# VHH binders against O-glycoside alpha-1,2-mannosyltransferase homolog 6 (omh6), part 25

Target 1, 298 residues: O-glycoside alpha-1,2-mannosyltransferase homolog 6 (omh6), of Schizosaccharomyces pombe (q9p4x2)
Amino acid sequence: MYFLILFSSNAELGEVLRTMRSVEDRFNKRFHYPWTFYGMDEFTEYFMSTTSTIASGHCEYGTKGITYTNHLQFILTISYLVHWDLSQVKPLVENNRLYQQRADALAQENLSYVYSPLFHSFQDWVVRSLLYHPQLEYDYVWRIEPGLKLVCEEKKDIFSTFKDSDIVFTNHVCERKHSGIYAMEEAIEEYKILNTQGDFSNIWVYSNNYTYCKYWPFNEILSLKQIRHNQTYTNLINYLLGSGGTYYHRWTESDILSAAFGVLRARANHMESVGFFLNDDVHYCPETIPYTGRCACL
Short names: E, the ipSAE of ESMFold2; O, the ipSAE of OpenDDE; V2, 0.75 times the mean of E and O plus 0.25 times the DockQ between their complexes.

## First folded at step 9 (VHH; framework vhh_enristomig)

Design m5 (from k4 with S103H; at its last look DockQ between E and O 0.55; V2 from the best seeds 0.00; counts 0 for: pae O 6.3 > 2)
Fold by ESMFold2, look of step 9:
Structure m5 (fold): chain B 298 residues (1-298), chain A 122 residues (1-122)
Amino acid sequence: as target 1 above (298 residues)
Amino acid sequence: EVQLLESGGGEVQPGGSLRLSCAASGFTFSSYAMSWYRQAPGKQREWVSTITSGGSTYYAESVKGRFTISRDNAKNTLYLQMSSLRAEDTAVYYCAKDFKWRHYDTLKYDSWGQGTLVTVKP
């Protein structure tokens, strides 16, 4: 079973509706896959009524916070992650001298959000939600962000087209390695010593001593079957989460997932046939002529 | 270009009150979480408070019950109402644009104001 996911807030309702219209018109009205919405705040009745009116499938809405079972440990067992909420996670970073020392060092490297409890907890929440969130108990999820527009008619079922993929990506992003990324590479080297599964020779999509490239997460399909039910994946991802690197090293969810896919030689395929725009940031057209019977790219 | 302009700082006696304001422009204010940070002389910045786009509020333990964060999305303005001020609250207070979902995979600098000085007399 398939699941469409859209991260949003009530303030972005207009962009959400435009995104849903394009996805529904170009694809989902034929397939009726469900939508799940996550946000930091309670969704208004207006948000829920308007989005559910546009959707051709079932809609679910989640806003509640993350619960941690032991706030003083670097390794956390979360019995249930429903929704993101800062109030339960801020003690992990507040009055923590090691966290502050690492944040200060990373600030010297010109990284964004180094001091933000909201940023760190969100990265942690996303990864744990992919592992455990009960509303994502499907084989695949298509991650969609407000501002995305499909620009080609998609008559075939995109989930069926890519059924043997662990990840279906649209883009790579390359960044300068910061000290937190070197720390992730060290953590994976330590993991390798006691764990023989994986290809540890190339963690990233591409890398050299100073630059690494990872999957761009704003429009992608992920196999939750692999992420949730393949012990090789869950063991490595939980090892990285348990290190606390989302807090101490400013790891993002895409850092963690891309490293796991690299180490475990995920079956990765490009979403080559699906044309899309994301605001003014990314434009992808699978055809050389921008106005055809299938695509309207410009 | 993002602009964040703090105001409302000054000198106050212990137990006194101040209201800080931050005028924001150059981005869609209502879609972002907003935060206050502070930095005492010779020390690093520390988190004080966050308000989400929908109005949920969060506070550092050291300021709970004494500080109140709020926002006016129609005026693009963030506020921090400070009461029961103590000597350890003396710092430069900074307004910050926190992240908007899925903008975290690109190298970008945080957007900060120039700060407003709060001095609580001993």
Scores: ipSAE 0.480, ipTM 0.796, lowest interface PAE 2.5, mean pLDDT 79
Fold by OpenDDE, look of step 9:
Structure m5 (fold): chain B 298 residues (1-298), chain A 122 residues (1-122)
Amino acid sequence: as target 1 above (298 residues)
Amino acid sequence: EVQLLESGGGEVQPGGSLRLSCAASGFTFSSYAMSWYRQAPGKQREWVSTITSGGSTYYAESVKGRFTISRDNAKNTLYLQMSSLRAEDTAVYYCAKDFKWRHYDTLKYDSWGQGTLVTVKP
């Protein structure tokens, strides 16, 4: 089963609806894949009602889940299973001093959102949700953020093109490595000591000592089946999550997943490879899309 | 254009209270989490508090129990009620529009106000 995930809030209803209309009109009206909405707060009836009217498939609404994590045990985390458990609620930041210290350090590197607990929490939540959220019992998920726009008529079912060997469809972005990324690499090296299996020679696709390329985190299609049911994936991801990276090293879900996929040689494909052209900015159209008759800026 | 204007700063004695305000414009205020930061002389800017669009609140450990963040969406205003003020609370306080779940790594800090000075001294 396939489904569309939209991370949103009640306050973003306008953008949500625009995105849904775009996705439905250009793609999903043909396939009627279900929508699952996740947000920080419970969705209002109005939100649910209006979004349901736009969706051609079933709509489900969830809230931000609570995950159990130990952000401070780092290497010890490999022996600690992170799980979706509401009974194990912990503070977002267990070591405030360290958090501040690391935030300050990262700020010196001109890194964005280093002081945003919401940012850190979101990154952590997304990854953990993908791994463990009980409402995401699907084989494939297309993560969608408000503001996304399909710029082409997509008649082809992208999910049908998803081969068993594929784990992710997404574009990638290359960025300068910050100290958090180096910390991730270090964490992976530590993981290697504990785990003799796997190819750890390719953490980042197209990366070098100064830059790293990761998957774009807002519109990717993931094989949850592979991620969730592959112990190798989950172990590494959990280890990284347990290394405190989202809070202390400002790791994003994209960083974590990209690293994991790279290390484990997961097959990744670009959206364009299957004919999908996405724009996450509704204010302009991509200049790189060819005019083929099926693509148009609306 | 996003504009944030802090006000309410001033001098206060230890143990005193002060209420900061941040007037926001240029964006849909109610759609964004808002935060307070502060920067003491010679120190790095530090996070103080955040309130989400849904009203959830978060605080730095150093201000928990003493500071209260709130918002009035109708007025596009963010507040920080400070109580039991300490000398170490002396800083320029900044209002910030927090990120939206988009382009995490490429976005700059969205917007900061000019700040308002809070001085806690006997």
Scores: ipSAE 0.017, ipTM 0.348, lowest interface PAE 6.3, mean pLDDT 77
ESMFold2 (binder alone), look of step 9: mean pLDDT 80; pTM 0.810

Design m6 (from k4 with T106Y L107Q; at its last look DockQ between E and O 0.52; V2 from the best seeds 0.00; counts 0 for: pae O 5.9 > 2)
Fold by OpenDDE, look of step 9:
Structure m6 (fold): chain B 298 residues (1-298), chain A 122 residues (1-122)
Amino acid sequence: as target 1 above (298 residues)
Amino acid sequence: EVQLLESGGGEVQPGGSLRLSCAASGFTFSSYAMSWYRQAPGKQREWVSTITSGGSTYYAESVKGRFTISRDNAKNTLYLQMSSLRAEDTAVYYCAKDFKWRSYDYQKYDSWGQGTLVTVKP
């Protein structure tokens, strides 16, 4: 079973609807895959009503459902809510001072969103949700963000193109390494000492000392089946999450997953079958893929 | 262009109250979480409070129970009601537009306001 995930908020309804219309018109009207919406707050009836109207498939709505006055407490709660096996959950942030210090350090590196506790929480939440959230018991998921526009008419069932060895369909992007990424590399080295499984030489293929290639953090298609049921994936991901790197080093879900996928030489496919509108500031890795004329793009 | 303009700072006695405002423009205010930060002299900038687009609020432990963050989407304004002010609350307070769920690494860090000075002294 396949489904579309849209991370959104009530305030983003306009963009959500535009995105849904695009996806439905260009693709999902032919297949009627369900939509699952996740947000920080409970969705309004109006949100649910309007989105359901646009969707050709079933719509589900999930939320964290709990609010806190302390962001660290909130972070811990996210872990509680998303990670259903609490035996493997460690406190993500225990040192608020360190958290802030690292944020400042990363800010000096001109890194974005370093002061956003919501950003950090979101990264952790997304990864843990992908791993453990009971509402995501699907074989494949298409993570869709508000604002996405499909530029090509896709008549082929993109999910059917997945082979058993395929774990992700996404664009690869190049980014400059920041100190957090170096910390991740260190964490991975530590992990290697503890674990003998995996080929770590394939982490971030095409990367160098200054830049690294990772999966596009938005709008990727993932094989949850493979991710969830592969102990090597889950162990590494949990290790990285357990290090608190999302908070202290501003790791993104894309960073974490890219590392994990690299360890197992996961087959990653470029989103060639579905045309996304990407911003001009996106740097493809290793190179920009030219338009092939496969489909009429808007 | 995103613009954030803080106001309401000033001198206040310990135990006093002060209300800060942040006027926002250049973006859909209601769609974004907003935050307050502060920087005391000789110290690093620290997070104070966040309010989500949905109205959820979060506070640093140091200000919990004393500060209240709120927003008026109709006015594109963020507020910070400070009560029971302490000397250690003395700082320049900054308004910040927080991350939206998109464009993680490709969006530049959101704009900060110029800050408003809060001085708590007898």
Scores: ipSAE 0.018, ipTM 0.377, lowest interface PAE 5.9, mean pLDDT 77
Fold by ESMFold2, look of step 9:
Structure m6 (fold): chain B 298 residues (1-298), chain A 122 residues (1-122)
Amino acid sequence: as target 1 above (298 residues)
Amino acid sequence: EVQLLESGGGEVQPGGSLRLSCAASGFTFSSYAMSWYRQAPGKQREWVSTITSGGSTYYAESVKGRFTISRDNAKNTLYLQMSSLRAEDTAVYYCAKDFKWRSYDYQKYDSWGQGTLVTVKP
């Protein structure tokens, strides 16, 4: 299991350290699982030295400009960059009438970041590149956001506790479907006409004609086995990414990942034993008593 | 509350220069990417430039080599130095707080300034 920290700047080091101390104190000091860090800019020596001192396991830091290639069933070389950058997406959005027209329509639906090349390319990068990083060698990754604080002692190995899960989630996000989500559903309906593998009866965690629910990505465990090697998952992901929907329809990585796990009929379990706060804005406590021997939820 | 206050717009002859500023408050400025966008009357909103929290810069092809984005984290201020201005640069320029990873799913609202008008005479 790897701990995966995504952040935008070295300026967040203080929150990263608080998060790491919490996870180390509550869980990882007993298991020494490695940490991996990714940001939009190069890490400072101070960031790397300080985080590695707190970690009880090995630390890996994303490297600038690394390009990987792999082959799809269509004998296609796909290069991806370990670090995020805008250079590979700029021609797609500049002077592109279809992109601008879609962005305007989505803005009228009050959807944020519809004009941002940074936002769109980041969603694409997570799904296409980050989760395939060769340094993520274990079967699972625990995605952790700076500002997260574990509030319960986790004395048992969480990997062993959830070893048969494809996704271990802490929360769902339920929203009204925007026009981009209807476009994703239409694309998947077209996909299933020619591709019979998978279960297309309900691709979302929950949905009706106007509302859908997806996995909240900021505290979750994902099976890298499924993401990397399950043909049903990878075929659908490649189809969705190939459509350009992260740009034209403002799909998030949570939209894409949740739909793909839905089609896979992924084994999803709630991380119900693990109490946490995130930036004091989101919290979960498995126990109602404020202070016990295991949890301190206040 | 997020506040973005653009300034520095005005009227200029072709080939002239202007510097736009954006004073930011209500958020940790140093941790966010910041962007400039522009919109001429009757035209679609257009991305101009982005600067990451670490200082990496990106530009639309139409302004590359003529505009320079920068930031001063001590002053919570974003800048756009505009040079070699052309008539097609005439627009309202908007300062925007771009996203960061940990905020995007539960902070779903754009943060824009009110804009500052740049007019380049024919």
Scores: ipSAE 0.580, ipTM 0.838, lowest interface PAE 1.9, mean pLDDT 80
ESMFold2 (binder alone), look of step 9: mean pLDDT 80; pTM 0.807

## First folded at step 10 (VHH; framework vhh_enristomig)

Design n1 (from m3 with K97R; at its last look DockQ between E and O 0.02; V2 from the best seeds 0.00; counts 0 for: pae O 14.6 > 2, placed apart)
Fold by ESMFold2, look of step 10:
Structure n1 (fold): chain B 298 residues (1-298), chain A 122 residues (1-122)
Amino acid sequence: as target 1 above (298 residues)
Amino acid sequence: EVQLLESGGGEVQPGGSLRLSCAASGFTFSSYAMSWYRQAPGKQREWVSTITSGGSTYYAESVKGRFTISRDNAKNTLYLQMSSLRAEDTAVYYCARDFKWRSYDWPKYDSWGQGTLVTVKP
């Protein structure tokens, strides 16, 4: 089973509709995969009615946690909190000298959001709760960012190209390591001493002493079945989250997920058949296209 | 270019009230969560309150029940209504743009205003 996921707020409705129109026109009108929307606040009736009109598949709307609707047959108790809010963050950020000292140091490294409990808790929530959300009982998800436009017609089912051994399809981005990234690398070195499952020799897509490359999270397909059922992945993720590094070291969800995928030796695969733009800043044009399709690359 | 301008600070007696404002420009204000922070002399900057783009509010325990964060998206303005002020509330208060959920173009560094000084007399 397959799943189109889009993160947004009510204020982004215009951009959401442009993205959905593109994905529906170029791909999903033939496959009718469902859409799920997540945001910080409850979606308005206008947002829901407008987006559901564009969608060719079923739409679900969540915010911070489990969304109970009449189509759900039961209320679930789960092993982790799926209802996100800042109340869980207060003990880590309030009157916490270590947190404040780390935030001040990270701010001097030219990093954004280092003081924000909202930012830190969101990163933690994605990794700890969202990817395990009971409403996401699908094999694969395509995480789509508002502003994405597909520029080529895709007649082939993109999800069908995902092999059982594949964990992630996306691009990568390279960044300068900040002190929090060095802290993650140290934590993983400590972890591997007693945990020989996985390949810890290189956890990043590419890296040197000052730069690391990680999976780019704004247009990516993930195998939820692999993520949820791979004990090597789950054990490392729990260790990293348990250290508090999303708060003390400003780890993002993409930092954590990329390191875990590296331990699994997940190959970074580009979507070879998918041409796209994201806010005109990033683009990819396939090298070979069947000329029976429409493509507006360049 | 993101611009944040705090105002409304001043001196007040313990138990008094004060209303801070932050005029914002250079970004789509309604799409972002907004936050207040403060920094007392000789202390580290600390989080005070956050309001999401949709109006959900969150408060540090030290100010809960005494401070109220609000926003006016039509005026691109963030507010902090402070009541029952204590000497411990003495600080420079900063308005900050918080992050916009999962977004492509994170800025390289945070955008801060100049701050507005709140002094609660001993």
Scores: ipSAE 0.660, ipTM 0.873, lowest interface PAE 1.5, mean pLDDT 78
Fold by OpenDDE, look of step 10:
Structure n1 (fold): chain B 298 residues (1-298), chain A 122 residues (1-122)
Amino acid sequence: as target 1 above (298 residues)
Amino acid sequence: EVQLLESGGGEVQPGGSLRLSCAASGFTFSSYAMSWYRQAPGKQREWVSTITSGGSTYYAESVKGRFTISRDNAKNTLYLQMSSLRAEDTAVYYCARDFKWRSYDWPKYDSWGQGTLVTVKP
C-alpha cells in the first residue's frame, strides 16, 4: 500500500491546498494515490471537505491524540507544526543549560532552528510517528510537507519504481556535516560496540569526510514496511532518539532515519526526476533550464 | 566494560532522607537513560525511577513526590534523592543503564550494579 502523507494542522490549510494542487497536477492525477493527513490537532470538517475536493484519491485524516500517546514514551508538547509558536511548547529535553550551550554552539555554525524547541520536538515526533503510529502502516510513504510544491511533470509511477527495485529510501542530498552530525557518528560508533550481533558496517552514506547524504527534507519516500519491521533499525533509532540528539545536536528526522539505513542494507534512489520547491534553501530542479516542458523550476 | 556502582545506602528512620549515587563507567553516560530499581526481601524487583539523557524524569506511583532522580553527566553519576522514607521503601536499590528506551515497552536494560541496601526502620 502506498500513500501520500501531509503533516499538517488546521492552521496550515492554505499551504496544504497549494501543496496538494501541485502534487495532483504534476503527479497524482494519474495514479490517484490516497492522501493521509496527519497532524497534532483534530481536523475540522472544513479542512476535510476542502482537501477532499482537491484530492483525486481517498483522503484519510489521522487522529494522533490517544493513539499517538500510547506509542510515545516521552510527552511532547507541540502546539502547531508550522507556526513555530513556542509559547506552549515544553521541550522534551529538560537540561536547559546544556541545551542552550549546544544551541549556541550550533548557531555559530549557522545551523537553522537551533533555538526552536518546537522544531526539535517535531523531528522527534515525526520519527516516532513513522516508526510506530498505527495509522501509518503502509508499505511505502511519500512524506510531503505543507508548502512544498512539485515543479516537474511526473508521468511514471514513482511508487512502483521504488517497489519494483526494492528501494527503501531516497538519498539524493549530500551536505556538509555540522557538529551535531559528528555527535551522531560518535553515538553510532558506541552503539556498534554495544551491539556486536548487528551489522552496522554500512551505517550512513558519505560523499566524503565532510559530507553526509540523506533524503530530501520535506519530500521523502520511505519503505515503512522495511523500517518498521527491522528490529535492528528501530533499536538504533530509539537509541538515537533516547540520546536527546534532536535537541542537543539538532538532528532532523532525515538525519536520524538516514543514518540508520545501513542496517537494512537498503537500496537508495535519488529521485532525480522529482523536482520540488519549498523555499530558496530547500529546492531541487532536475533540469538546468527552468522551462523545458516537463519542469517549471523557479 | 560497562560498570555501575551504587552507593549511599544505609539505615534511616521513617521520615528521613537518603541520597543514593551510582557511578558509571565504560560508556558514554550522557547518551543513555538511567534508572533506579529496588528489590525488597522476598519480592520482585520493581522499577523506581528513570531519567532520560535529556533530563526527563519518570517515577513509580509509590515514590512520586518523595523521590527525585537526577544525573551529573560531567561526573558520570546518577542520583536518587529519597525523602519521607517509609518502611516499605526498604530494599536493595539498583542502578541500571537503559539500552532500549521505547514508548510502549518498559526499558530494556543491559547493565546493573551490585546494589546498595536501604533500610528504613525506627
Scores: ipSAE 0.000, ipTM 0.233, lowest interface PAE 14.6, mean pLDDT 78
ESMFold2 (binder alone), look of step 10: mean pLDDT 80; pTM 0.812

Design n2 (from m3 with S111V; at its last look DockQ between E and O 0.49; V2 from the best seeds 0.00; counts 0 for: pae O 2.4 > 2, grease 24.6 > 24.2)
Fold by ESMFold2, look of step 10:
Structure n2 (fold): chain B 298 residues (1-298), chain A 122 residues (1-122)
Amino acid sequence: as target 1 above (298 residues)
Amino acid sequence: EVQLLESGGGEVQPGGSLRLSCAASGFTFSSYAMSWYRQAPGKQREWVSTITSGGSTYYAESVKGRFTISRDNAKNTLYLQMSSLRAEDTAVYYCAKDFKWRSYDWPKYDVWGQGTLVTVKP
């Protein structure tokens, strides 16, 4: 029922506006759902005034860190930040021989960003802080990447169509397991010994000895109500984050969340009615015919 | 095709100063965070500093107060002003295009330039 755009700079305003116009024209002008924006830097007044002018609902812009007491045990035991900030990661990555050795090993497995504190801390921040943010008070969030264009008219309320879903996904990503993924599987086996709640028989969307598939997070709807109030999610996520695997093993937020959804046997549904383009590389059309009056696929 | 060209390294005495530059091409420079890393002989690569697209700066504790990262978006150039140099700062310095949360910008492998050698005489 709400929108969230994750982007890295005020310099991306042009793409943000084009995405917003597309989503507003094809869907949101009828429903007036609010937009929430997060970035690495404070948004300029120009960014805020231009985006709020395009939006048919109210807009909120991310603020810098807050310490907050929450009913969720995971959040209560850890101070968290609203805004991503490298200061929280410096002790883990600086003067840490194990981190540096693991990064070298992962680089030999042809992985990007293995040395980047920015990358590691952002993955950790999404899972640990963003999805539990007290100012993100919604039952559902639609995560939308700048550059996305809707290509179909969406007259029905998409949130109503997918009510009772825990996750509404547009795509899966399948890749070869790297040493960090084997380490995650080992950590989950350790967790299973200590905690018997959940279904541990298949944690990935699909996997074999060499390959695993997970949810692609760049266009999806999540039930924040389910994530925040389900102790199986909270307990497993806290265990995985506590191991430091986002830093030592280059785990992404999609690795962590997909495994947690697997353990919970989350109700996952495909966003099959919603056609979209994202740059030249990602296209989805729900219809086999390029033009039908509802969709203009190419 | 991302290209990074570091320059400005050289030999200096302890307490001296150097200014490193990194010429970048093949991407929209102003939209990305940029970082400096260094690698001393026989040691692992380590993070030195990051500057966001909006100009927020972060430094490793070992260089804070002595190094200043900056960028010139009109010239697609990243800088590292180093002062009060110490023998332990001797390393090859690398610039890097850092993370932007966009599905189409995630490379399969990190791109590194040749680096630029900084030698601080003991």
Scores: ipSAE 0.664, ipTM 0.871, lowest interface PAE 1.5, mean pLDDT 80
Fold by OpenDDE, look of step 10:
Structure n2 (fold): chain B 298 residues (1-298), chain A 122 residues (1-122)
Amino acid sequence: as target 1 above (298 residues)
Amino acid sequence: EVQLLESGGGEVQPGGSLRLSCAASGFTFSSYAMSWYRQAPGKQREWVSTITSGGSTYYAESVKGRFTISRDNAKNTLYLQMSSLRAEDTAVYYCAKDFKWRSYDWPKYDVWGQGTLVTVKP
């Protein structure tokens, strides 16, 4: 089963609706894949009503699975509510002093949201949800960022393409390594030592010594079936999450999930035909001419 | 251009109350989580409170039960009601625009205001 998932909140309804309209008009009206909405806030009746009206397929709305009082406590709550087996999760962040110190260091590297416990918690939440939340028990998920618009007509079933080719993820981005990523590399090396029976030879995809590659969280397709059903993969992810790296090293869900794709010997698809616009800085047009009939990129 | 302007800081006695405001402009205020941070002299900047776009509120343990974060989307204003103030609450308080429930926003700093000073002393 395939579905489109949108991580959002009630306050983002306007952007969600615009996003959905674009996806429906450009793609989903042909295939009627279901929408699953999942966010940090509970969805209002108005949200559910309006989104359901736009969707050509079934709409499901995830239950908020977090309570937050402090960034440290928040992670514990997420673990409790999202995970059904906590035995694989290490104790979470306990050193606030270290957090602050690392945040300052990361800020000097021009990273965004380094001081935001909410951001860190959200990243953790997304990963855990994708891996374990029962409402997301689908083979493939297409995660779309609120505000993103598809700008090209797509007549091919993108999900089928992924399935037929046994594609696990969409890899769009190769980025400069920051100190947090180096920390992740170290953590992975430590894990390899601890878990000698696993095959970790292809963990983390690099473009070169200074860049790393990951799926693009703005517009991404993941094989949930493959990532959820591989114990080696989930164990590694839990180890990384348990280290508190989302806090101490500002790991994103994309960083964490992508790092371990090698465990799955995962194949990537770049979705080259899928044009999209999020903002002036984040957009992609597969055509050199903006208005050729298939695409309207401007 | 995103702009945040804090106000309402001042001197107050222990046990007193103070209400901070943050006027926001240059973005769709209602679509973003907003946060308060503070930095005491000689200390690191620390998170105080966050209110999501959906209205959920979160607090640091040190201020829980004493501080209340709220927002008026019609006025594009963030508030922090502080009560039972303590000497350790003395700091410059900063308003911050948080992320829009997205995983990736590269390569930007968080947007901060200039801050407003809160001094708690007898």
Scores: ipSAE 0.305, ipTM 0.659, lowest interface PAE 2.4, mean pLDDT 79
ESMFold2 (binder alone), look of step 10: mean pLDDT 80; pTM 0.808

